# Ledger of designs, part 16: VHH binders against Uncharacterized protein YNL108C

Target 1, 262 residues: Uncharacterized protein YNL108C, of Saccharomyces cerevisiae (p53929)
Amino acid sequence: AIENIYIARHGYRSNWLPKGPYPPPPTGIDNDVPLSEHGVEQAHELANYISKLDVKPEMIFSSPFYRCLETSKPTVEALKIPLYVDRGVGEWYKPDRPIIPEPATHEVMSKFFPSMISPDWEPSIIPSNKGETEEDIFERCHKFWPVFIDRVERKFPNVKTIMIVTHAATKSALGMNLLKFSSAKEPIDNKGTFIRNGSCAIDKFELVKGENESIPFEEREWKLTMNGNTSFLTNGEEMNWTFMNAFEAGSDADIKARRAAE
Below, E stands for the ipSAE of ESMFold2; O stands for the ipSAE of OpenDDE; V2 stands for 0.75 times the mean of E and O plus 0.25 times the DockQ between their complexes.

## First folded at step 6 (VHH)

Design u19 (framework vhh_7pa5_2)
Fold by ESMFold2-Fast, scan of step 6:
Structure u19 (fold): chain B 262 residues (1-262), chain A 121 residues (1-121)
Amino acid sequence: as target 1 above (262 residues)
Amino acid sequence: QVQLVESGGGMVQPGGSLRLSCAASGFTFSSYWMSWVRRAPGKGPEWVSYISGSGGSTYYADSVKGRFTISRDNAKNTLYLQMNSLKPEDTALYYCAKGYYRWGSEYFDYWGQGTQVTVSS
């Protein structure tokens, strides 16, 4: 049975820098933006941190977006573990967004990340091409977990620790569903704590009940033992986002609002 | 199957204007950045302009900045290049490209057959 799940957010995006020029997306796909040089440094710091953990991930499941693959690369190289892409942990786009981008195909991703992306993994769930409300992304992650874990445990019965590399909203929705909350806008404790989603922040969830592979995922109990950890990053927590924000995580509107408040 | 069909080229005098069009099919047009790239006789490809999927972000080569305007109509799956104050050095075959093209770059995807622009008296 899976006993440990790490969930990390991608590193600092190139379009988050104060001034351009901003590089176009390598894939040409709208919003498929790469990491900044700073984000690449964060990805290396994340890989170094993970390489020193007592319990290391045995495989990575990444969002198909370039920034998540780029964030995963140093860890793949450091640990020599396989990486699979699952569209089910892809980015959140609101229905009123003018364009809901379709992510790059396996062939295109493999061109940019040669020898990194393992074949033979089908999406556990495909995000709506019409965008998602806050309720929709929470429900996507709710449906993702039982399908995803069942498939991981059937294909890799000896694996106990996995890592998911994703986006701020998806990371929160995944974690809150794993903890059996009803929405992504609830605090996780009686002190008003929320899941932290800084760039390259990493959560750890540990299995508390349901160690037997025959126990359905829906009946298992999990505990959050690391909440958006950024202690290993030279600049600490940057670009934290929660569903309490007015704008989509890392969007141009989000960046403008943060700088105006500064 | 990705198809890009350019049109609107022709012969104009220096200082004249032309509007190029690119009809796209075989992919979700609105989801991709689009580019215009040109190739003058005996020269390699030169990137001219690119536009984001929504049309909210546009970029231009220094040689055309202030004279050319890139735009798109996602409902019609069509990319445009409005070319004003044309110069003899703008003479080239103009290509529509899916994604951002940079010579020899991994950003390159598909481009069409091109449309000829000739600027001479």
Scores: ipSAE 0.006, ipTM 0.457, lowest interface PAE 9.7, mean pLDDT 88

Design u20 (framework vhh_7pa5_2)
Fold by ESMFold2-Fast, scan of step 6:
Structure u20 (fold): chain B 262 residues (1-262), chain A 124 residues (1-124)
Amino acid sequence: as target 1 above (262 residues)
Amino acid sequence: QVQLVESGGGMVQPGGSLRLSCAASGFTFSSYWMSWVRRAPGKGPEWVSYISGSGGSTYYADSVKGRFTISRDNAKNTLYLQMNSLKPEDTALYYCAKGYYRWSGSGSEYFDYWGQGTQVTVSS
């Protein structure tokens, strides 16, 4: 049974730098933006941090977007663990967005990350190609968990610790569903604490009840023991995002609004 | 499956203009950044310009900035390059490319998604 789940957000995006020119997406896919050099440094700091943890991930499940694969790479190399792509932890795009980008195929991703991406994994759920409301992405993550955990435990019965590398909105929706909340906009405690989603921030969820694989996901209980930890990053927490924002996380509109508020 | 067909090249005198076109098929054109890349005789490929899937963002090499304009018509699956104030050093084979540029390292991935190219010759 899975006993520990790490969930991390990708590093600082190249299009978050205050001035261009910004590199085109390496895959050519709209919004498939790579990390900045600063983001690559954050990814290395994340890998170093994970390498020093007592309980280390045994495999990574990454969003298919370039930034998440790039964020995962230093950890894959440091720990020598397999990485699988699951579209179910992909980016959130609003329904009114002119283009809902479809992520790169396994063939294309493997050209940019040779020998890193394992081929033996089918998506647990495929995000709508029409975009998602806030309710839609929360429901996607709700449906993701029981399918995903069952498949992981069936294919890898000896694995106890996994890591998911994803995006800000998806990270919040995954975590809040794992804690059995009804929306991503609720605080996690009676003190008004929310899940933190800085670039390269990492959560840890530990199993409290349900250590026996025969117990269905719906009956398991999880606790959040690490909330968006960025203490290991040289510049600390950057680009925190919540569903209180009106914009897609890391979009050009989101960046413009943040710069105007500074 | 992916096909890119360039046209519009030719011979022109310095200071002249040409408009290149690239007809794309076999993929969802509007979902991809598109590039123009050129290769002069005896030299490696040089990136010229790129445009976002929506057409909202455009970028140019310093050597062509202010003279060339990249655009696209997503309804027609067509990419364009308007070339004004042409110089002899613009002489090259021009390729339409599905964007696979990398920011660090070599800067691009070479693959068979490049078109056949269209020759532009600027001479007096």
Scores: ipSAE 0.005, ipTM 0.338, lowest interface PAE 12.0, mean pLDDT 86

Design u21 (framework vhh_7pa5_2)
Fold by ESMFold2-Fast, scan of step 6:
Structure u21 (fold): chain B 262 residues (1-262), chain A 124 residues (1-124)
Amino acid sequence: as target 1 above (262 residues)
Amino acid sequence: QVQLVESGGGMVQPGGSLRLSCAASGFTFSSYWMSWVRRAPGKGPEWVSYISGSGGSTYYADSVKGRFTISRDNAKNTLYLQMNSLKPEDTALYYCAKGYYYRSWGSGEAFDYWGQGTQVTVSS
């Protein structure tokens, strides 16, 4: 049974830099932006941090977006573990967004990340091609978990620790569902604490109650033991995002709002 | 099956205008940056313009800035290039391409697919 789940957000995006012009995405796909040089450095710091943990991930499941694959690469190389792409942990796009981008195919991703992406993994769930409301992304992650965990435990019965590399909204929705909350907008405690989603921030969820593979996913209890940890990053927490922001994470509107608040 | 079909080329005198169209099929058109690339006889491909999936971001080669306008109609899966103040140097076969040229980041080019092209000849 899976006992430990790490969930990390991708590193600092190239289009988050204060001034353009911003280069087009390497894949040519709308919003499939790469990391900035700073983001690549964060990804290396994340890999170094993970390499020093007592409990290390045995495999990575990444969003198909370039930034998540780029964030995962240093950890794949450091730990020599397999990486699979699952569209079910892909980016959140609102229904009013002009374009809902279709992510790169396995063939295209493999050209940019040769020998990194393992074949033979089908998406656990596919995000709507018409975008998602806040309720829709929360429900996608709710449906993702039982399908995903069953497939992981069936295909890799001896694996106990996995890592998911994803996006801010998806990371929050996944974590809040795992903790059995009804909304991504709830605090996780009575002190007003929320899941932290800085660039390259990493969560750790540990199985508390159920360790038997015969226990249904919905009966398992999880504890958040690491909340958006960025202590290992030279610049600490950057670009934290929550559903209270009302904008897509890392969008032009999100960046404009942050600069106005400064 | 990705297909890109260009049209709108022809012969025009210097200072004239042409509007090129590219009908796209076999992929989610609105999800991709699209490009216009041209190839003069005996030369390699020269990037002309890029447009983001939404149409909100456009880029142009210095040789065509202020004269050419790239646009798209995602409801019709069609890419356009409005070409004004045409010069003899603009004479080339013009291709619609999925993606864009990725030269400055050391990775070569990110064109997945090209159309068959449409000929533009600027001569007196």
Scores: ipSAE 0.011, ipTM 0.457, lowest interface PAE 9.0, mean pLDDT 87

Design u22 (framework vhh_7pa5_2; at its last look DockQ between E and O 0.01; V2 from the best seeds 0.00; counts 0 for: pae O 9.4 > 2, off the site)
Fold by OpenDDE, look of step 7:
Structure u22 (fold): chain B 262 residues (1-262), chain A 124 residues (1-124)
Amino acid sequence: as target 1 above (262 residues)
Amino acid sequence: QVQLVESGGGMVQPGGSLRLSCAASGFTFSSYWMSWVRRAPGKGPEWVSYISGSGGSTYYADSVKGRFTISRDNAKNTLYLQMNSLKPEDTALYYCAKGYSPWYRGSGEYFDYWGQGTQVTVSS
């Protein structure tokens, strides 16, 4: 059974920089923005951090978006572990968006990341092409976990530790579901703590009950032992986001609002 | 063709200092992370230090932290390693490498390219 789950947000996006011009998406897909140089540095810092952990991920499951694969790449190279893409951990888009981005195909993405993406992995779940409400993304993640874990444990019975690289909203929703909350918009403790989702922030969940694979996922219990850790990043936490924010994580509106608040 | 040429090695007494250089060619130097790796006699390669393309991020093995400083001059396509407070256990062949590997498992090469190395000997 899977015993440890790391979940990390992608690095600092290119279009988060205060000044343009911003590079076009390498895939040609709108909103499939690449990391900034800073974001790439963060990804390497993350890889360095992970390489020093006692319990290291044995596999990475990444969002199909370019920035997540970029974030994953240094860790893959450092640890020489396989990477799979699962659309189930893809970005969250609200229904009111004029365009809901569709991620690049495996064939296209493999051109940018040669030999990095392992084939033969079907999506655990596919996000709606019409966008998702806050409730929808939470439900997506709820449905994702049992399908995903079952598949991982079946295909890789000896794997105990995995890493997911994803986006802020999805990271939150995934984590909150592991902790068996009913919403991503509530604190995880009586102190009002939220899952932190800075760029390249990493969470750790440890299995505390249900170590036997015969135990259904729903009966397993997880503990958050690392919450949005960014201590390994030179600049610390940047671009933290929660569902308590008014805008989609990392959106132009989000950036604008953040700048206005400065 | 990628080329990495190390220099600056030699023999020093414990507590001494050396400065290694690596001349790089055949690729866009500033676009890549660079590393120093060393191999001591009878031991496998070990990661020493690596630096980001811009030079803004540097990392060190615990064994050399506080004593070694990695830097680069992108205009000169040169990587440096300032080694202070050298110890006998620092004796090794030091390699310049393209890319980085913060964790070496002992199986295979995790760097894109290596130089020929420069010998560093710390002895009384």
Scores: ipSAE 0.009, ipTM 0.298, lowest interface PAE 9.4, mean pLDDT 90
Fold by ESMFold2-Fast, scan of step 6:
Structure u22 (fold): chain B 262 residues (1-262), chain A 124 residues (1-124)
Amino acid sequence: as target 1 above (262 residues)
Amino acid sequence: QVQLVESGGGMVQPGGSLRLSCAASGFTFSSYWMSWVRRAPGKGPEWVSYISGSGGSTYYADSVKGRFTISRDNAKNTLYLQMNSLKPEDTALYYCAKGYSPWYRGSGEYFDYWGQGTQVTVSS
């Protein structure tokens, strides 16, 4: 059974820098934005941190978006572990977008990240091509978990620790579902604490109950033992996002609003 | 299959203007940054201009800044290049391209541009 789940947000995006011009997406896909040089540095710091943990991930499941693959690369190289792409942990896009971008195909991603992306993994769930409300992304992550965990445990029965590399909204929705909350807008404790989603922030969830594959996912219990940890980053927490924000995480509108408020 | 059909080329005198069009099909046009790339006789491809999916961000090669304007109409799946103050050195076959990034040319062969292009000849 899976006993430990790390969930990390991608590093600092190129369009988050205070001054342009910003590089266009390597894939040409709108919103498939790469990391800034600073984000690449964060990804290396994350890999270094993970390499020193007592309990290390044995494989990575990444969002298909370039920034998440780029964030994962230093950890893949440091630990020599396989990486699979699962569209089910992809980015959140609101339904009011005129068109929802589709991520790059496996063929295209493999051209940009040669020898990094393992084959033989089908998406656990495919996000709607018409966008998602806040309720929709929460429900996508709710449906993701039992399918995903069952498939991981069937394909890799000896694996105990995995890592997911994803986006701010998806990271929150995944974590809140794993903790059995009904909404991503609830605090996780009676002190008003929320899941922290800085760039390259990493969560750790540890299994409390349900240590074997015969126990249905719905009967398992998890605890959050790292909440958006950024202590290993030179600049600490940057670009934190929660569902209380008006804008999509890391969008141009979100960045402009943050800069205007400074 | 991705289809990109360029048109609007022709012969003009130095200082003249042309407007190129690219009709796109086979993919979700508004989801992609689009570029114009040209190939002069006997030379490799040269990136000309790049536009974001929404049209909110545009970039130009130094050789064409102030003379060329890239735009798009997502409702019509059409990309445009307005070319003003044309020079003999602008003579080339012009291609519209999906997935061509001037900052990531080291990504190898993934440029995803198709068709015969449209010929622009600037001569007196």
Scores: ipSAE 0.072, ipTM 0.550, lowest interface PAE 6.9, mean pLDDT 87
Fold by ESMFold2, look of step 7:
Structure u22 (fold): chain B 262 residues (1-262), chain A 124 residues (1-124)
Amino acid sequence: as target 1 above (262 residues)
Amino acid sequence: QVQLVESGGGMVQPGGSLRLSCAASGFTFSSYWMSWVRRAPGKGPEWVSYISGSGGSTYYADSVKGRFTISRDNAKNTLYLQMNSLKPEDTALYYCAKGYSPWYRGSGEYFDYWGQGTQVTVSS
């Protein structure tokens, strides 16, 4: 049974750099923005950190977006573990966008990441193609967990530790659902702490109740034991985001607002 | 099924202009970067220009920069290439293409869908 879950946000995006022009998306899909060189460095720092942990992930489940696969690649190589793509941990897009980006297909992504993406994994859930409110992505992540975990445990009964590589909003919504909150906008303790979602930041969730019992997923209890850790990154925490932000995480509007506040 | 249909080619004197069009169907056009690619007689494909899904970002090969302008009309699912100051070296079969970024590290240019092409001939 799964006892440990790591959740990480992708590294620093190319279009977060102060000056363009920025590289076009490798897949040709608009908004499928690749990492900057800095983001690739963060991904390597993350892999190095993970390689030194006592409890290591035994497999990775990544968002289908290019930057998440880039972020995952150094860890796959360092630990020699399998990676699967699950659309259920994909990006959050608000409903007021003119068009909601669709991720590249497995076939397309496999051309960019040869031999990295394992076959035979269907999405645990497919995000709305009409965009999602904050409540919608929270509900998507709520539905994701039982379907996803049941499939992982049935297909890989001896695996105890996994890592998910995803996006800021999805990371936060996934974590808040594991902790059994009813909203992604509330603090996780009475001191006003929120889940931290910097670029390449990593959470760890540990199973408290159900480790040696056949307990339905909905009855299991999880504890956040590592909150958005960035201590292994040369520049520390960057681009932290929460649902209190008016803009989609890392969007042009978010970047412009951050720069104006400087 | 993805379909790309080019038009607007023809014969023109050096220094002249042509405007190429590409009608796209079978996919969400505005979600993809699009390219113009050309194939001169006896040569392999040569990338010409690339445009973002929104049309806000454009890139050009050095050989055409300043002379060619790529654009798109997402309401009409149409890609354009305005070619000015044409030279004999621009003679080629021009394709619109849907595919991968030409400049990403380690990733080759990959265009998974091509039109039939439209011939541009610049008489010397």
Scores: ipSAE 0.261, ipTM 0.648, lowest interface PAE 4.0, mean pLDDT 89
ESMFold2 (binder alone), look of step 7: mean pLDDT 80; pTM 0.810

Design u23 (framework vhh_7pa5_2)
Fold by ESMFold2-Fast, scan of step 6:
Order: C-alpha cells, then structure tokens, then sequence
Structure u23 (fold): chain B 262 residues (1-262), chain A 124 residues (1-124)
C-alpha cells in the first residue's frame, strides 16, 4: 500500500515575469507555457531537496502540461525513477474561458522530453473539455483518488512512496480531498491555516490508517506533514495561489491581482 | 549574439591554485544559470559546477567538492571558478556554459552555449 504521497506545484512560469517578450509555448498549444529560467532554477532546487530526503519518491505522476514535465525532469534525472503522465492531475480552466486547451499527446510530449515519459498509463480521470467550476475541480480530485490509488497499487504492489507534479488549484483540491474536507476553501485547522501553493512548493501526506490494500481508499486516514514547503528555494515562497482570489492560477489576471496585493 | 570568453588558465604544480573567469555578453546574465564544464584529453565533457542566476544556489561534482568554488558578479557579467588544491586529474580545457545542466548524473549534458575554453594543466 501507498504510505507517502508528495504533491508539488510546477515552477515559476515564463509568462509570470513582469516584462516580455515571452517564449511561445514549445508545443504551440495555448497556455502550455514553459518555465522561466527562474522556474528551471526552482526545479533543480526541488530535485536537490528531494534527493536528500530520507523517504524518496519511487515514481512521479505529472500533469501533461509542459511546465509540470519541465519541473519533474531534474528529479527524474537525479533519482532515476519513472515518470507517468496522468491527465487527471491536469490544470484547472474555468467554463467561461473562450478555449479550453487540450494538452499535448504522448507523441508530442516525448519529442520534447525524450526517454522521460513512460508509456502504458491511462488517465485516472479526464478533465472536462468545457472547463470546470470550483465545485467541478474539487469533485474531479475526489473521483481521481480511489481510481488512481487502486491502479497504482495493482500495477506497482511494492511501491510505497509516489510524487504528483501538478498546478496550484489541482494541488489544493487533491490535498483537501485527501484530508476529507468538503471544499478547497476551508482551512485545515482551527487557526486558519490553508494549504500553501507557491511555485515548486511541495506537500507531504503520510498514511495514518489503512495500510492494507483490502481497506477501501475512503477508509484510509492521511496526515499532512509538509505544507507547501519552499524552505529549500533560494527565494522562498513565490506566487502562492488560493481559490479566494477567483482567478485561474497563473493567468495574467491572477498575476496582476497578486502583484497589486503585494 | 551570445558570447562567452574564458580566461585564467595556465600550468600549475599539484596543490596549486588558479582562478578562472568567464566574460558573458549578448544576454541578461543575471537571469540565467551558469555552468563550468571541462574536457580532459581524450575524454568527453564532464560537468564541474553550476550556479543560479542570483548566486544563491551552487552545486559541484563530487570530484571537486571542497576544492573548487563557483561565484559570479552580475554587475560585471562575469562568472568565476576558484580552483584550490589542484590535482593532475584536473588537467582539462575548462568551458563556461550558459544554461542549466539537464542532469547531475550525466557527463556531457547539453547546454545552450559554450565558450572556446581555457586550458588548465596540472603537472610537476
């Protein structure tokens, strides 16, 4: 049974810098933006941090978006572990967005990340091609977990530690569902603590109860032992995002609102 | 146009020291990771060290840890490698490279641009 789950947000995006010009998406797909050089630096810092942990991930499941694959690459190389793409941990897009981007195919992703992406992994759930409300992304992550964990434990029965590389909204929704909350907008304690989602921030969830694979996922209990940890990054926490700001994480509107608040 | 110009190499005895410099132009130096890579006679390139754009993070190959120090002066667009306690095994052409290495575990990793190199020879 899976005993440890790391969930990390991708690094600093190229379009988050105050001034362009910005590189076009390597895949040509709208919103499939690469990391900035600063984001690549953060990805290397994350890989270095993970390589020194006592409990290391044995495999990575990444969002299909370029930024998440790019964030994962240094860790894949440092640990020599397999990486699978699961569309179920993909980006959140609101229903009112004019175009909902479809991520690159396995063939296209493999051209940009040769020999990194393992084949033979089916998405645990596919996000709506018409966008998602806040309730929809939370429900997607609720449905994701039992399908995903069952598949991982069936295919890799000896694996105990995994890492998911994803996006701010998805990271919050995944974590809040693991902790059995009913909304991503709730604090995790009575002191107003929220899950932190800085660029390259990493959470750790540890299994408390339900180590037997015969126990239904819904009966398992998890504890959060790292909350959006950025202590290993030179610049610390950057671009923290919450559902309270009402913008898509990393969108131009989100960036402007965040900078105005600082 | 991106240009990297290395200097500071030479011949030294074992146990000696050298300081290499790399003058960078044609790009925003402070926004990029910078690396030192070496190529010994008859061998492929070996990554030596790299430094973040801010200078806040530095990494070293095991073969040079404790002996070499990478640094940068962003006001002067210059990268440095201070080499102490030099060994015959450190004999190589040393290159300055723009960009990050793709892996700590592979020698000869791809970089965006390489300079022409500066020769370091350690012999008695």
Amino acid sequence: as target 1 above (262 residues)
Amino acid sequence: QVQLVESGGGMVQPGGSLRLSCAASGFTFSSYWMSWVRRAPGKGPEWVSYISGSGGSTYYADSVKGRFTISRDNAKNTLYLQMNSLKPEDTALYYCAKGYPSSWYRSGEYFDYWGQGTQVTVSS
Scores: ipSAE 0.000, ipTM 0.142, lowest interface PAE 15.2, mean pLDDT 85

Design u24 (from s1 with G99E Y108A Y111I; framework vhh_7pa5_2)
Fold by ESMFold2-Fast, scan of step 6:
Structure u24 (fold): chain B 262 residues (1-262), chain A 122 residues (1-122)
Amino acid sequence: as target 1 above (262 residues)
Amino acid sequence: QVQLVESGGGMVQPGGSLRLSCAASGFTFSSYWMSWVRRAPGKGPEWVSYISGSGGSTYYADSVKGRFTISRDNAKNTLYLQMNSLKPEDTALYYCAKEYYRWSGSYAFDIWGQGTQVTVSS
């Protein structure tokens, strides 16, 4: 049974840099943007940090978006662990967005990341192609967990530690569901603390009760023991995001609003 | 102010039974997981059992599994522990506790009650 879950946000996006123009995405897909050089460095710092942890991930499940695969690559190489893509941890897009991106196929992703993406993993849930409200993404992550954990434990019965590489909104929704909150907008304690979602920030969730695989996911209890950790990054926390923002995480509108507030 | 008041302890012979109660006040009882924890003389606290806010999920320490049953009545803000087939090693002061934090950076335990003493001897 799974005892430890790491959840990390992708690194600093190329379109977050102060000045463009930016080259089109490598896959040609709308919003499938790569990391900046700074983001690649963050991904290497994350891999170095993970390689020194006492409890290391045994496999990675990544969002299909280029930035998440790129963020995962240094850790895959450092630990020599398998990586699977699960569309269920993909990006959040609002319903009013002109285009809801369809992520790259396994074939296309494998051309950009040769020998990295393991086959034979079907998505645990597929995000709506019409976009998602805040309630929709929270519900997607709620439905994701029991399907995902059951499939991981059936296919890999001896695995105890996994890592998910995803996006800010998805990271928050996954974590808040894992902790049994009813909304992604609640604090995680009585002191007003929220999950932190900086670029390349990493959470750790530890199983408190329910180590027996026969116990369904809904009956297990988890504790957050690392909250959006960025202490290992040279520049610390950057681009933190919460559902209190009006904008999609890391969108052009989000970046413009942040710069105006500075 | 959060208050937890344990009761129902006493002295029993090995093989006997006791039912512990915990009266909770000062918080929305149904929203919190609740635990029973015990402390034997000279030892640290040992977790015994816990129950989800709705009562739908229950978990037990291996030492008590099959003998103890945790339950709750949310309408009465009361937590229970039914203890059957009691053994001398079950002798301890029993506390109920609420777990309100889900992040390790926060205080782990809320207000612990005074406890209720369970003594199993012949």
Scores: ipSAE 0.184, ipTM 0.587, lowest interface PAE 2.7, mean pLDDT 87

Design u25 (framework vhh_7pa5_2)
Fold by ESMFold2-Fast, scan of step 6:
Structure u25 (fold): chain B 262 residues (1-262), chain A 123 residues (1-123)
Amino acid sequence: as target 1 above (262 residues)
Amino acid sequence: QVQLVESGGGMVQPGGSLRLSCAASGFTFSSYWMSWVRRAPGKGPEWVSYISGSGGSTYYADSVKGRFTISRDNAKNTLYLQMNSLKPEDTALYYCAKGPYYWRSGSEYFDYWGQGTQVTVSS
């Protein structure tokens, strides 16, 4: 049974830099934005941190977006572990967004990340091509977990620790579903604590109940033991996002609002 | 099969205008940045302009800034280049290309471009 789940947000995006012009996406796909040099450094710091943990991930499941693959690369290289792409942990796009990007195909991703992406994994769920409300992405992650965990445990029965590399909204929705909350907007405790989603922030969830593979996912209990940890990053927490912000995480509107507030 | 079909070229006098079109098929047009690239006789390819999938971000080569406007109609899978104040040095075969980045870097993996449409600016 899976006993430990790490969930990390991708590193600092190239379009988050204070001055443009920004590089167009390597794949040409709208919003398939690469990391900045700073983001690449964060990804290396994350890999170094993970390589020193007592409990290390045995495989990575990444969003198909370039920034998540780029964030995963240093950890794949440091740990020599397989990486699979699962569209089910892809980015959140609102329904009123003019374009809902289709992520790169396996062939295209493999050209940019040769020998990194394993071909033997089908998406656990495919996000709507019409965008998602806040309720929709929460429900996507609710449906994702039982399908995903069942498939991981069937295909890799000896694996106990996995890592998911994803986006801020998806990271929050995944974590809040794993903790059995009904909304991504709830605090995780009675002290008003929320899941933290800085760039390259990493969560750790540990299984408390349901160690047997025969126990349905719905009956398992998880504990959050690291909440958006960025202590290993030279610049600490950057670009934290919550569903309270009203903008798509890391979007141009989100960044404009942050800069206007400063 | 990715297909890009350019049209709208022709002969025009200096100071004139032309509107180029590119009809795209075989891929999800709205999901990709698109470029205009030109090749003058005896010269290598020169990037002219690119536009984001939504059309919200546009960039231009210094040689065409203020004179050319790139736009797109995602409902029609069509890319446009409005060319004003044309100069003799704008004479070239104009191509639309899928994706801006790797076309500029010369990569064949990520770029596709059509047959082109000829623009000739002469007296």
Scores: ipSAE 0.012, ipTM 0.468, lowest interface PAE 8.2, mean pLDDT 87

